# Designs tried in a protein design chat: VH-VL binders against p20629. Part 1

Scores and structures below are computed, not measured.

Target 1, 180 residues: p20629
Amino acid sequence: MLHFPDPFATGPGPVIPAEALGFILAQGLRECAAGLGPLTARLGLSGADLAALRDRFAPGLELPDLDLPRPEAGPDQQAIETLILWRAGVATPEARWLAAILARRSMETRHLWEDLGLPSRPWLSGMIAHFLPGLAAANARNMRWKKFFYRQICSDAAFSLCLSPSCDDCDERAACFAPD
Unless a header shows other numbers, all headers, positions and changes below count from the first letter of the chain; Kabat numbers aren't used for antibody chains.
ipSAE, averaged over its two directions, is called F for ESMFold2-Fast, E for ESMFold2 and O for OpenDDE. V2 adds 0.75 times the mean of E and O to 0.25 times the DockQ between the complexes of E and O.
Where letters were taken out, [cut] stands.

## First folded at step 1 (VH-VL)

Design n1 (framework fv_nepuvibart)
Fold by ESMFold2-Fast, scan of step 1:
Structure n1 (fold): chain C 180 residues (1-180), chain A 122 residues (1-122), chain B 107 residues (1-107)
Amino acid sequence: as target 1 above (180 residues)
Amino acid sequence: QVQLVESGGGLVKPGGSLRLSCAASGFTFSDYYMSWIRQAPGKGLEWVSYISSSGYTIYYADSVKGRFTISRDNAKSSLYLQMNSLRAEDTAVYYCARDLYYDSSGYYFDYWGQGTLVTVSS
Amino acid sequence: DIQMTQSPSSLSASVGDRVTITCQASQDISNYLNWYQQKPGKAPKLLIYDASNLETGVPSRFSGSGSGTDFTFTISGLQPEDIATYYCQQYDNLPYTFGGGTKVEIK
């Protein structure tokens, strides 16, 4: 039996951080149930971190297999997670959990906010502003979050090939660093 | 190129049911959120429901929650609205509208279908 | 729910006039507001998104401004083909809500 936060519950303001994380946990659980992998792999967190996140933001939500380790991250995922933590402006446990989740889900193919199960982009941007305020400030042009992450790691790798979907093999390195 | 075609509207008595369909073409349907928006005769627009591109995130207006069910079939590029326990107040033209897209930073309905009329009367 | 109050409900103007429509949100929605045009018997068409951005292919006589709770939509030099009902719509929070509409007629 799974107990989810009511996805249609609302409070004052455009984003409720606990509710946003509840949507993310629910999305991961749906994918786990669909056979896409364990929750730790879908959200890029160890079972211990998932339990801690659940206890803080979705108490009473049942999560499977909380003994599983965090899967190894590929180089693009590691680069995005490092970028987010570097830009976070804070060093809280919530910032670490969200950085891992955002980096993992950036490896999927759809809109980041949609892929996370959030109602709209303002929910994602509001959650980032709350937990990762320095990262929110850095995205001054309101760029799509996944594109922002990949553009940032391309810019940061001035002397290396980009390892992102937008810069694979960097046959067009100039395009990776173009101000667009 | 982009086209949305609604069907399934008609006359139904209060308490009855109808299933609306929206056939999409000219774009990658699975990359878009989709919404249903209705308009009662001579009245304004009322958003009814949306469904995310994957189908996992769904929201309903309070006026229809518990009675209507939105769904999609990405393999068939089709959107559906199952309408149960219909009331006179549900009488409206129902529009299928294309919502958010992966490469867009905007959250707006850029393409709408022609609409399908649902009349609920005794 | 965020309530969108649109005014006036209708107006009559002459070709070439400047027409202004207002929209007020019951709470701060930043710039998360769109404007649509609906001609008689047709589906709505997006004109303005994100409060002030003109949709591709839409004539430059249409413009939008505002942020927070107060928004305006303007037609500079009303043309006969602009006869329609105009709606604002917020997307800051669910449920998405529309203004009541403003019917624009020629005198």
Scores: ipSAE 0.006, ipTM 0.504, lowest interface PAE 13.0, mean pLDDT 82

Design r1 (framework fv_regdanvimab)
Fold by ESMFold2-Fast, scan of step 1:
Structure r1 (fold): chain C 180 residues (1-180), chain A 123 residues (1-123), chain B 110 residues (1-110)
Amino acid sequence: as target 1 above (180 residues)
Amino acid sequence: QITLKESGPTLVKPTQTLTLTCSFSGFSLSTSGVGVGWIRQPPGKALEWLALIYWDDDKYHTTSLKTRLTISKDTSKNQVVLTMTNMDPVDTATYYCAHSYYDSSGYYPFDYWGQGTTVTVSS
Amino acid sequence: ELVLTQPPSVSAAPGQKVTISCSGSSSNIGNNYVSWYQQLPGTAPKLLIYDNNKRPSGIPDRFSGSKSGTSATLGITGLQTGDEADYYCGTWDSSLSAYVFGGGTELTVL
């Protein structure tokens, strides 16, 4: 399922999902080559899911570690992935793969689009709108995606604990504990 | 139509903090996809991007100056403020603010600019 | 340091064509959309080209852009004296997490 590109678009056009996922795979491969861990750990997917994603969006690309299982996710990563799947509005394989990738990359320290290896923020927003339309709609105030995820998991926990590292920041912590 | 105008001091002493305000009309920073950036140009030199803030308060800063730069917005006043600490004579430049926009059809970086304000850092 | 390289100057006669190059790397031009800006003497820059090859409303079709690999090119046909200006390429750099401009090219109409 790919959105049909609009040939009459006046800007960079709609995000092309295959290109977006190509950037994400390239980022994971660079980190794997740099010794930061196997591709399954960098992208939060099993080797089988990586193979399926590759076959769908980057056919012919050689990937390492395709025989490895998905690594265990920490509690913040699990909470974000559960939130994304709950908000997704769809139950496609692509939605499941992207939810896992977004949750895993949210554990890195830069802006989400940077840690995904995407060219810019609009690429991330377009990819979420394509694969996770319910999640895109739920971010009605158009917040930064990591901030949105961390605020949502804090709110869902009835403010009992903010597990996100971003909540240790004074402004981010206030956002996690403030009433909406 | 979209218009932007920079304001702030024209003369700053070394080590002081510079605060510049961008006041604008013809758009709102509550609109999805809208951002406002700051760009500077030393006399006779190239354009240098400094910072960008989006409608959802997402912020970006040039890596070389990140520790010195703060960008904030006041959506109700149609203003974006740039603060730069520890000014040095090399920071003497014309400072511009500029509108940026994106939607599903395109990305339009810095499509409308203010006239620029000249800031001189006295030695 | 400038990460996008432009020639410092170009010149041509009225009615001729000029091209201005902008060379970068995979982290900027190679993976991101390129814009071009025109700066007339003593004025603020004006967006001339966005998304590699698109013109904003009001920009004449004699201005064009293109991108190949890690390089971008601005083309100006039917050169006019009013085109005498500094021209800058610009794009996002993913490795720097920053928007970057080229060093600028001074166009002189002879």
Scores: ipSAE 0.000, ipTM 0.517, lowest interface PAE 14.6, mean pLDDT 82

## First folded at step 4 (VH-VL; framework fv_regdanvimab)

Design x8
Fold by ESMFold2-Fast, scan of step 4:
Structure x8 (fold): chain C 180 residues (1-180), chain A 123 residues (1-123), chain B 110 residues (1-110)
Amino acid sequence: as target 1 above (180 residues)
Amino acid sequence: QITLKESGPTLVKPTQTLTLTCSFSGFSLSTSGVGVGWIRQPPGKALEWLALIYWDDDKYHTTSLKTRLTISKDTSKNQVVLTMTNMDPVDTATYYCAHRTIFGVVTGAFDIWGQGTTVTVSS
Amino acid sequence: ELVLTQPPSVSAAPGQKVTISCSGSSSNIGNNYVSWYQQLPGTAPKLLIYDNNKRPSGIPDRFSGSKSGTSATLGITGLQTGDEADYYCGTWDSSLSAYVFGGGTELTVL
């Protein structure tokens, strides 16, 4: 089990992957308690995947809605998840879970690290560097993560995604309307 | 409902070792993410964090006192023990234990505290 | 040594508003969640705010928190005589690998 008790416990820089997952679970649990939806919907995971993630990083933690399937994702969320998995650089269960979570939380309205319940952007970047090293390397310009994702899906998108609001943000708008 | 209670001697002589026990209910140190910390407060002074132990026996100590401090747990008894060697009159304080979790709704904070036990160091 | 700085005291009348500041650095407040604790005279501290701005169940909404850069603030509106207490900020410090508290602020309600 990869776990650390507190943010930045190991030194002057952020990267506490297990504790980052703790903050993400806490954010989902708060939103579930506030009536915003089941935990599976807030985090974009099936109950089975949530249970597996819990068993890996937080055994003994009680989670609701573990009998529910993964909710259907819209086209932008699917495109972001596919991008993350394609660029992940690894094929681990952790990479799969985090790709789903990151794609789901990218559909919220604030900065990604805020919508994940993380204390700061370095927390998010550190977690991505640990679990999704290829994705971390791809964001070489240190772009804000949601903008990086939306920019990438605009540049790589199938024609159907060119109608999404995210295409308004990409530098390659013409590519979004090109025939495949 | 989570509750914690500190116990130990109320009077300690200089150079002696202090041993304090935190007894708790409403949670288990076998649960992932759960920890218990120790915090002290000299009369009229600020809170000072001393040590923290987690469910997996990970331990943290304040750097200024870490050579004097040990923290241990007995998961089966629902107890955490703090020892501090070479006690000095400046160590006179109220000592608290408190619940902490890294997995849950209230994370990274000392959310439930014991009532505190006062330790006086004098000859 | 104290790494988080709070004003030693603050005062206001009942019904007024008060803010208490907590200043640190990037290794603590700048990159970690801040909590606030209330200590009524003769009692153990009680958690008032966690994750910079969230309230535990049972804490009234007149208590609020915020964080900007390496500083955090606790806000108390509709001040009551029962709020007279010491207030402490607290957070993890990555450089020290330790939890740190501020020096405390004594709130006097006239």
Scores: ipSAE 0.146, ipTM 0.694, lowest interface PAE 5.6, mean pLDDT 85

